# VHH binders against F-box/kelch-repeat protein At1g67480, part 4

Target 1, 376 residues: F-box/kelch-repeat protein At1g67480, of Arabidopsis thaliana (Mouse-ear cress) (q9cag8)
Amino acid sequence: MQAFALSGKKRIVNHGMCFSKGNLDLGSRLSENFMDDPLIPGLPDDVAKQCLALVPRARFPSMGSVCKKWRFVVQSKEFITVRRLAGMLEEWLYVLTMNAGGKDNRWEVMDCLGQKLSSLPPMPGPAKTGFKVVVVDGKLLVIAGCCMINGSLVASADVYQYDTCLNSWSRLADLEVARYDFACAEVNGHVYVVGGHGVDGESLSSAEVYDPETCTWTFIESLRRPRWGCFASAFNGKLYVMGGRSNFTIGNSKLLDVYNTQCGSWHGSKNGLTMVTAHVEVGKKLFCIDWKNHRKMSVFNAEDETWEVVALPLSGSSRAGFQFGKLSGKLLLFSSQEETGQCTLLYDPDASPGTQWKTSEIKLSGSCVCSVTITA
Short names: E, the ipSAE of ESMFold2; O, the ipSAE of OpenDDE; V2, 0.75 times the mean of E and O plus 0.25 times the DockQ between their complexes.

## First folded at step 1 (VHH)

Design h03 (framework vhh_8h63_2; at its last look DockQ between E and O 0.07; V2 from the best seeds 0.00; counts 0 for: pae E 12.9 > 2, framework grips, unsure alone 63.5 < 65, placed apart)
Fold by OpenDDE, look of step 2:
Structure h03 (fold): chain B 376 residues (1-376), chain A 120 residues (1-120)
Amino acid sequence: as target 1 above (376 residues)
Amino acid sequence: ELQLVESGGGLVQAGGSLTVSCAASGFTFSDYAMGWSRQAPGKERELVAGISSGGSTYYADTVKGRFTISRDNAKNTLYLQMNSLKPEDTAMYYCAKDESYWGSEDYDYWGQGTQVTVSG
């Protein structure tokens, strides 16, 4: 009685998800012809732009839907400049929140008064960690990161842009090198990406710069030492890279590397922070939460390159994680923990000693992953 | 009570190999980065190797390629495999608990150490 071993060849139907390369030919040759049409009939275009600049920011998506020329104007850097000159700039806070289940990340938008606005369209791409967010020319960039695929961490080179004026996501050029847990900052309209982990989890020394005008990433001078977990800030047209670790070297955690964007060179200093769990720039100051002490924040003054320590008015566990936001020149302190109900704290750096901390009425729907403030 | 107990030290000839171990107790071993430091006579204590809770490793340049740090979370044990030992590796080796899960190079607790002597 020959037991026929039915070798059930499980045909792994490779459902080749033909991700149709929807050529989001975002390079649709806007036919040069629409530029010849008046922005507003009967008005010079400069005057018309001024008129459009007086419209509340919340209506920008609607304006962008009027015609191609309006869309072009509303999404332009120039439009922000016109609004600035008109005194019409509005500062909004964008917060990526995570629900208690960790599966639902959503962008929340708040106005300068902390009032919740309409939600953003879903962010493109897979859920990632280790990505960075940066603002350039009124646009939110979500850069790189990593995701878990089949038990392996996969680094991404994907870059997504959210146009706050058009309320739309687009994909930008990929990074030259996929990475996560890297430093990122905007400096003089350019986005710098520095270090991180690569595709094999290796520490990177490479650095890239994005030019929004050319829509291209270009390598700049590499760091002297590979590092991951570093953070970047911009002061006075320079890129400051602080903290981080190397897989190959012990003791580099306090290194401050400064990139001069004019000469294209790095110089190093030992006056950096080790590991920071959160950081935000408010005015000319960099606020940092050190991983060692979540009850204090370190404040860097870029003018004199000095550090000060400010106590956090917290009575709870020292293990509580925080993220920063900023609004109207004030620092916001969000809880990064799932514990629903923690009040947002507000720090006013210009307030009298002893009165700098207040409770904010801003309430998030979940834990804060990251935040950006965008003025338009 | 938090305890780190090093073992495995001894005398070894130059070019030889030795493995030191550290038994950890009194804390959730798997949640913390761990490290090995050493102190030679008349020298400052230096970090030799670290391992994160997730298993990421880092080494001092002086031991890179020769030493391997590893951990067994089920046994609450930290290891340092030392190969191609040199006389300059002679030191008291200390097991250290990091303050964080990722490794900050700042340790909040040290063991009593185990002596490693390399004879030229």
Scores: ipSAE 0.021, ipTM 0.408, lowest interface PAE 6.4, mean pLDDT 84
Fold by ESMFold2, look of step 2:
Structure h03 (fold): chain B 376 residues (1-376), chain A 120 residues (1-120)
Amino acid sequence: as target 1 above (376 residues)
Amino acid sequence: ELQLVESGGGLVQAGGSLTVSCAASGFTFSDYAMGWSRQAPGKERELVAGISSGGSTYYADTVKGRFTISRDNAKNTLYLQMNSLKPEDTAMYYCAKDESYWGSEDYDYWGQGTQVTVSG
């Protein structure tokens, strides 16, 4: 019988790993099933997991090298839950930096105190631009983008995942549509990509969602109009898409497209921003650096859909690019050029007026391209 | 100054084909995106298809594979070829300049419309 193909009653998913639907049973032989061996001799596995949860995060790759069972445990969502209950979760900042030559991209890792830890292994594949990064299930995804091939931009559908527990990259399922300069965000454990440019440079209205449990991309309702150079943020189960332009417009638009993941439909308004160079979510707010004015942040409150402005504490007249980091509920602003003597700024949205801005001791080895924060 | 005149509508049997067109004047047609929308009785206006100044096309999911938008910049004319017509396609079809086919608020940038009626 083809019960596993015709019935949705059983699906076996190895936690922290994606499997094809065609392999419903990970245990093959009773005497050779590594899941039957005790995790630590002399301890029940649930007690052993609590002991392992006390190990500092920096040792996870070493723990994953002990045996297949330890590797499975440290990759699992259950292990993260045990660490949370034990108060052992660690927040790390991952920053992609680029040297002055513009070709040597490197992921730098630092802890919540700003102490540098290590660099990641090199990303697979050719150097790309117009890609997006996102965190889902404690893993860093690098999605799509484009390459310059023989003087032409070629869109990619490739998706790569960095697993912090293994300190390694792996390839995930490709997007249904190759795209670059698209909007991307995580909503309730799923990854959404919206719009951008396609293979022939066409402006896209299509959108897709990635389900980590099935390891597949599927289409959702398309935008009512194509857009590219846009960005996305998530609030309360909704995907907010802003910025950019379309081949169907004279210029940039303040159009805000909101996708309700429960209903599967889009709602539009003119309450967005036209274009930004950086954005980050902190709490219930979205912080943006406007493309034309780097001396302020525009701050969107998703609860009431209102905007406010926060001036940056800049003394110079020079225009510097900024990128955001996020650490412990606070914003980091990285300058595009560290050699100019510009400091990393720290903004605490919860501090009293007049004390919200500080200089951060965090130093990057190059210009920030993007950053993510991963808790494990 | 701006003029959009739709034509080519009429009564068509289900499964039939029809081409509607829009003659444009009062602006540099080749510089702008153009689009088609439709409004059925008692329903909100919905987007059908769009075409950029460079010729890139967009279609609503409900008409993909059946409808084809095109433009002739030399004649300042926008076309919509409708194949495999269904009773659900019965509507007033409107031509619009640039983003105007998207929003209902910008009525001054829409044509007067042409009626398409599909009988079963």
Scores: ipSAE 0.000, ipTM 0.228, lowest interface PAE 12.9, mean pLDDT 79
Fold by ESMFold2-Fast, scan of step 1:
Structure h03 (fold): chain B 376 residues (1-376), chain A 120 residues (1-120)
Amino acid sequence: as target 1 above (376 residues)
Amino acid sequence: ELQLVESGGGLVQAGGSLTVSCAASGFTFSDYAMGWSRQAPGKERELVAGISSGGSTYYADTVKGRFTISRDNAKNTLYLQMNSLKPEDTAMYYCAKDESYWGSEDYDYWGQGTQVTVSG
């Protein structure tokens, strides 16, 4: 029997609160309903989907309001495939910004050219910190975190989903364990959460995986050591967890914990990076800003597990902070400095040496908290 | 000399109990967090229990409710009380000290360990 089966609580019953999404067996379901109306009168459904795929992404909320069948199509993984074949996929950048200009935290949206599109509707629930964001099946998930209630720090298990096609928020199943300052990444259509601080501020070793098809969280094998303030990245069906510490260590860990999603086991090395303030995955590489070294990026190559260093073309104070984004296969570095305010740099890993950095025309309205890129 | 000496291991039947001990010397024991890790043949070393200088405890999910970590600062000794032992608890058990005095960021594991074998 595997350690995974021995160490975790397994969810068996969801009370029918959720059904399979995205990977629906439409052939099996539709074969049971011989009286289904066509998506578009006079057209076979495959041709109708091709016609709907030509609609600009900004119109998807309107298209989803036409009827339940069109809403279902717009939300499906199949529709993303049809749009890809039609050459209609649109890459949008979603950035959560804070406080600059006297504004609250808000999600801003930009197209592949960096032009501002719209803001998201307000996120439900109380304002939180130590939460994580991830994209799965074209949906933005905002997971867990903590807030101050009556002078006490309260860990959350809440999970919210933003549907990029319908421009709406919904609540998903809660985590099995409330946590903040944990590691989170998507691997092969599943969302993994690892470690963090729990309800009593304890260091967690537990880990959970979310399956969008069943809409359930399930425990996986726990980390060998508890850790919080860690982060995760995904490469080739594996989850890479780096950084952080426990309540039983003084400094940050160089542990690299790697979870193989196929065999369900953890492996580790001391080849990780200590406290990371910003990270982003582009291709087979992980780009990190070290807490102690704001003049350099540390770059991890997942194929050979080696590190390299890339200089930042920045002068002045590193005090203002940095965050990453990605767009069109390139890295965005969002920074604020006392002398220059908000600025964005663009890094092209495929450009010739010495020409990789350029100034981006993207201007954030505030400091970047986090960002995600969603293609639909 | 900084030294950790583990003892108390042995052969025990499934469902039985065993206490392993760690005698610490060469440092101010009461100032440091201490822990127990284990390693089974062909498996990775895992931290199973930790205790802070103030007495706060941590347990891995695999041992919660069965194992109890404690310390005696007057005797410079760390203990792990193991109850309801299972065959999968079979491992070499190592005492660990937080090496924070030298800027170490993880537990530094010293000593030869003590073997615990659980038969079923």
Scores: ipSAE 0.006, ipTM 0.338, lowest interface PAE 9.5, mean pLDDT 79
ESMFold2 (binder alone), look of step 2: mean pLDDT 79; pTM 0.799

Design h04 (framework vhh_8h63_2)
Fold by ESMFold2-Fast, scan of step 1:
Structure h04 (fold): chain B 376 residues (1-376), chain A 121 residues (1-121)
Amino acid sequence: as target 1 above (376 residues)
Amino acid sequence: ELQLVESGGGLVQAGGSLTVSCAASGRTFSDYAMGWSRQAPGKERELVAGINSGGSTYYADTVKGRFTISRDNAKNTLYLQMNSLKPEDTAMYYCAATYDEYTGWSEADYWGQGTQVTVSG
């Protein structure tokens, strides 16, 4: 008998494979086709791109509907460069808000002044918790999480992408391991997911990286120890994983796990933070709200790996619902308390001492679950 | 101050069982996460099992389903019940304690002297 592995006739599954690039040959073919035709009749392509770059970002979906050549331009990395040189880049804030009933999640969009622009089309799939959001290549990814099925908590491997240029959701390649309450961050154009809870609720040490060029998830070296409820940040080509729970201590766990993306190895240190309610990166610093003390913000400086404390102007409680946003190099602090209602504060790290905190006019339509900023 | 002393090691035939114990002296045993690490000749020390002060456990994949870690805070004693032993389980077994900071088991706060477990066929 002949040795054979698989029948080559049946398609395995179409369950969210990346459609941006497909295969690399397809991308190259599309580029060659565009080289054969002028982008705008009567204009050189570089001048045409400069003209298109002056169009407000809100018109990108309409521009993409004109023809395939314009769609390709508005989605290209080159177009972002042309818009930057023209001074036309727009930073928008995307906030996922939750209804008081907990079942209706909506993405709201605001401009750099905090003015409401639109809401995204509904997120596909069942309502999930314990998922993570990240931005890579100007696209919003919503990764994994869990949902209740027949009274049981079920971990998901689903990955969804929102394309800001097309105003549409698509499904990407699934994670290799379904997980929730894991750490997630983008490092040098790649998305890392680390730890969390798996299918049986077990604590995970496995980690995976997504390459948007190949549209695939690949395992990386596992954490030395499983951990869940942790968070991640990226500094200087390294992935910093902090917080969460360990099976080894119930006290002041300060383990910082650092992954070096160049050599592909984990290193541990003791200068991490235990539990946080909210975190955000601004510049070379990581801002955290401590789980136990909501009257202060702990600030990590990645350059020298030191911690500083910044006082909050608001009274804290162990049940205060704090979340961060980032806009124009400044922090937004979204707070929700039943008695005080919704309040948004702005923190300017460049302001003089005593004037860094101000009230923001930004008003969310519900409780903030998470937020991201996307520049295009 | 915490001092750890292991006992119960010995020679066991493959497929057999053995329990090793770690007696702690000191006033704060119940505050520590406790673990068992092993080191075979020419290899690095590896964590095989851990138990925190609240009783939650961890097991390395190589021993999962075969080894059981437990603690008795009243007796200041840590146990490792080893079942279905294999020749590759042969190693010096070290008791380790780490305080309420998660410092990494290679850098645990306290280590015992070790107890030798030898599995023969």
Scores: ipSAE 0.000, ipTM 0.190, lowest interface PAE 12.9, mean pLDDT 79

Design h05 (framework vhh_8h63_2)
Fold by ESMFold2-Fast, scan of step 1:
Structure h05 (fold): chain B 376 residues (1-376), chain A 123 residues (1-123)
Amino acid sequence: as target 1 above (376 residues)
Amino acid sequence: ELQLVESGGGLVQAGGSLTVSCAASGFTFSSYAMGWSRQAPGKERELVAGIYSGGSTYYADTVKGRFTISRDNAKNTLYLQMNSLKPEDTAMYYCARDLGEYYDSSGYTFDYWGQGTQVTVSG
């Protein structure tokens, strides 16, 4: 009958009731048609949104509790645009940490100065590995992964969203194909998932794209060859897929598969890296740590597709323990050594040669599983 | 000079066990993924097992649960332990080095092969 997208500009409402297409949420029923009511009495809605945009981000959950109409506004992609125009955007760092036993996972949150903020509420669903995290339209998505059931790995298709403005979790549409250890990146407001292991552990070549406006996953052209353990990065409307391996090949691939989102086609080159254990995008560059060479980073420049090498500090680092973060246009390197504990290094790409690395005051409460930066 | 030399093949009764070995020289063995493929008369070569430089393993469905691949980097040697052998396992077994960079039409990416060792399983 009727459909709407929560992050979308336009909704369809039937007799004051709002429905999600494909997943009917009875809790979303509205007894009053708020589309005609002003956000703030005596003010046009565009002016009211400008006033609401001046409120500090930490107050958004409280603001969303005022009424359904304000809740809709603070969740919207349009509100991020209004806040950007008002100069009110705030950049927060979200880090998923795990204790030494791997038994307690929590999301730690920090502001742009590294000040610790409130932790996230618990994630719904079973504990999983091989999942991917991505940010789209100011919201954190946790996608798919696998869990151990009766001695076997079971691939998941579930997708959860954390809304930073409401401080709450919700479930989105499932992937068309359950997968883990896949590549994932956001390109121009859409989320792409590529490859991985499927049900029964087979290598996948299939790929899907999520549109937040329609709340649907759609297949795109498959990779020419299946791959798992690969990763993705996005530059200039293109998706770059590197690394990984296949059940039909032994070893890691130097193949770089590039998807052009405008024409919907893949092309390949041999200009990729093998055995990447950590990666992060800062500006138009991709920073990678190779499993074989933990004393150096390989840096990809997407504008000319060239590689350069940057030395890593040796102290406080372990072969298996590196993870990246990004904050204020700078790279964070999280290191977890069993003997020395947690340390964080800061890399400033704009600093003069020989002064790019310094110790960060950021202290994680556990080892870093992954991190994202959310601006809202 | 790069060399892969297989050994340990022979005649074995159905239900029996056999271990084949591959001695590698002329390259940094520990840096490469290695594999075992087999070819029966009149059939295409198939990958039966693989092991990455980091120790992760792959097995074809036809041998999963029966065969075990392992490596000894100090001795530059690759092993394939074959248990519960069937007449259908009769083939020439080839040791292979993989770069993971080249894909032929079959999806295999091996850049070098040994001369092979014959395994014959009788019923």
Scores: ipSAE 0.000, ipTM 0.179, lowest interface PAE 14.5, mean pLDDT 78

Design h06 (framework vhh_8h63_2)
Fold by ESMFold2-Fast, scan of step 1:
Structure h06 (fold): chain B 376 residues (1-376), chain A 120 residues (1-120)
Amino acid sequence: as target 1 above (376 residues)
Amino acid sequence: ELQLVESGGGLVQAGGSLTVSCAASGLTFSSYDMGWSRQAPGKERELVAGITSGGSTYYADTVKGRFTISRDNAKNTLYLQMNSLKPEDTAMYYCAAQEYDFGTSEYNYWGQGTQVTVSG
C-alpha cells in the first residue's frame, strides 16, 4: 500500500483528489455526447463563453450547478482571461476573522466597494496556527501550519483549496515536508513555500513549489541557511524572502534571499528587513509594519531594492496591532486595539503627498488574522 | 514572566578558562532560543554564541573553537564555557532569550550582565 507519495512527481492514487487540467477524478465522468453539446444552443462555444463572462461573479456557483460543461468553464483560469477581455473582472477581499476569545474563525467576503457579501463554508480539517494563505488561478490555498495535540505541537503538511467559483473546499496534495511559520508567495502561477519549523521544531532550509497543472509539490534549491518566522513577496518572476531567524543566529536577520524562478538559483544580500507584524504587496512595492516600530510602514521598492518609510497617522500612546488588506490598488489597515468608532485606515499610494490616508467604512466582525484579494 | 540572572564572571589571565552561567526563572525555559552577547567599552554589542530550543548552536568567528554554549533545560540554566581567553574578550557578557510565538515576537529578554576581564 502506497499511502504516501514516494516522490514529488507522483500523485497519491488512493488519497485526496488532485484538481488539475482535465483531471477531476469521478467529476470528470462525462456523458457520451458531451463534446458534441454546445455550451449555449445555437452559438459557437467561443461566443457562448463571452456571453457567460458577462454574468456577475456572485452568480458563478449557480452557473456551475447548471451542468458539468458550465462547471468546467467557470472553474477554468481561461474563464478569468475571457472575463478580463470583457472588462468584467471583479476584485473581492477575503478576510479570516477571529472572534473575541479565539474560538470561532471564519472567512468574510467583501466586494470592491467594501460591501459585505458572505462568509465561506467552514474549512475542513483541524484548527491550525502558523499556516499561510495564497491565491493561485483564482483559488484560495490554506497551507500547512501546526496544532496542539495532547500537549505536543504537531506540524502539518495539509493543503486545502477554496474554489471561489463553486463556493466549496477541497484537499490538494500535501507538502513534502510538514512545516509552520514559513514564507509563502505565488510567482507566475506557482506557489512557493520556504523554510519554517519542521516536525521536531527544527529550523528548515528546504523549499518547495506547487504546480497547479501537475497538482504536485517538488523541491527546489534549499536556502543557504535555515530560517523561520520569515516572509515572502514576489516581483518580476523572483521570490523575495526576508526576516526570521536561523539556527546560526539569535534574533532577527536582515538577509534578503532572492530566488530566480527562471534559472532556479538563490542570490543573497543584506538589504532585507527584520521581523514584521504585517506585509502586503502593491504593484512593485512591499509594504511592511515593522515589529519594532508600529507607527511607521517600511516600504521596499523591488525595481531598485531600496527602502523608504511612511508614517502612520496615529496619535498619543495608542497600542494598535495592524493587519493588511488590499482593494483597488489601495491598502487597508485593520486594527484590533483602536479606539471605539474607527478601526480601519485606508492608504492610497497613488494619491498626492498629504492626502494618502483616509478612514475606511469597512468593519470586520472580529480581529483580522489574514486577508487575500481574489480577482475573477 | 521570564527573568535572567548571569553569574560566573571575573578576572582571568590570558590563555585561561572561565564558565559563565545564566539562571532563568518564570515561564517554560525549554521553549526559548538562548544566547550570549558581549559589549566592551566603546564597541557595539556583539552576539558571540547562540543555542536554539532544539539544540542547534552558533558561534561568532571571533570565538569559534574557543567558546562552547550549552543548556540544561531541567535546571533552567544556560552556560558559556570560554577557553583560551584573550584580552580582547574583556567585556560585559549578557544572557538573552527570545520566545518563539508562531510568528513575529515583539519581545526579547535580557539579563543585567556579568563582567569578564582578561589580563595579559
Scores: ipSAE 0.005, ipTM 0.216, lowest interface PAE 11.2, mean pLDDT 78

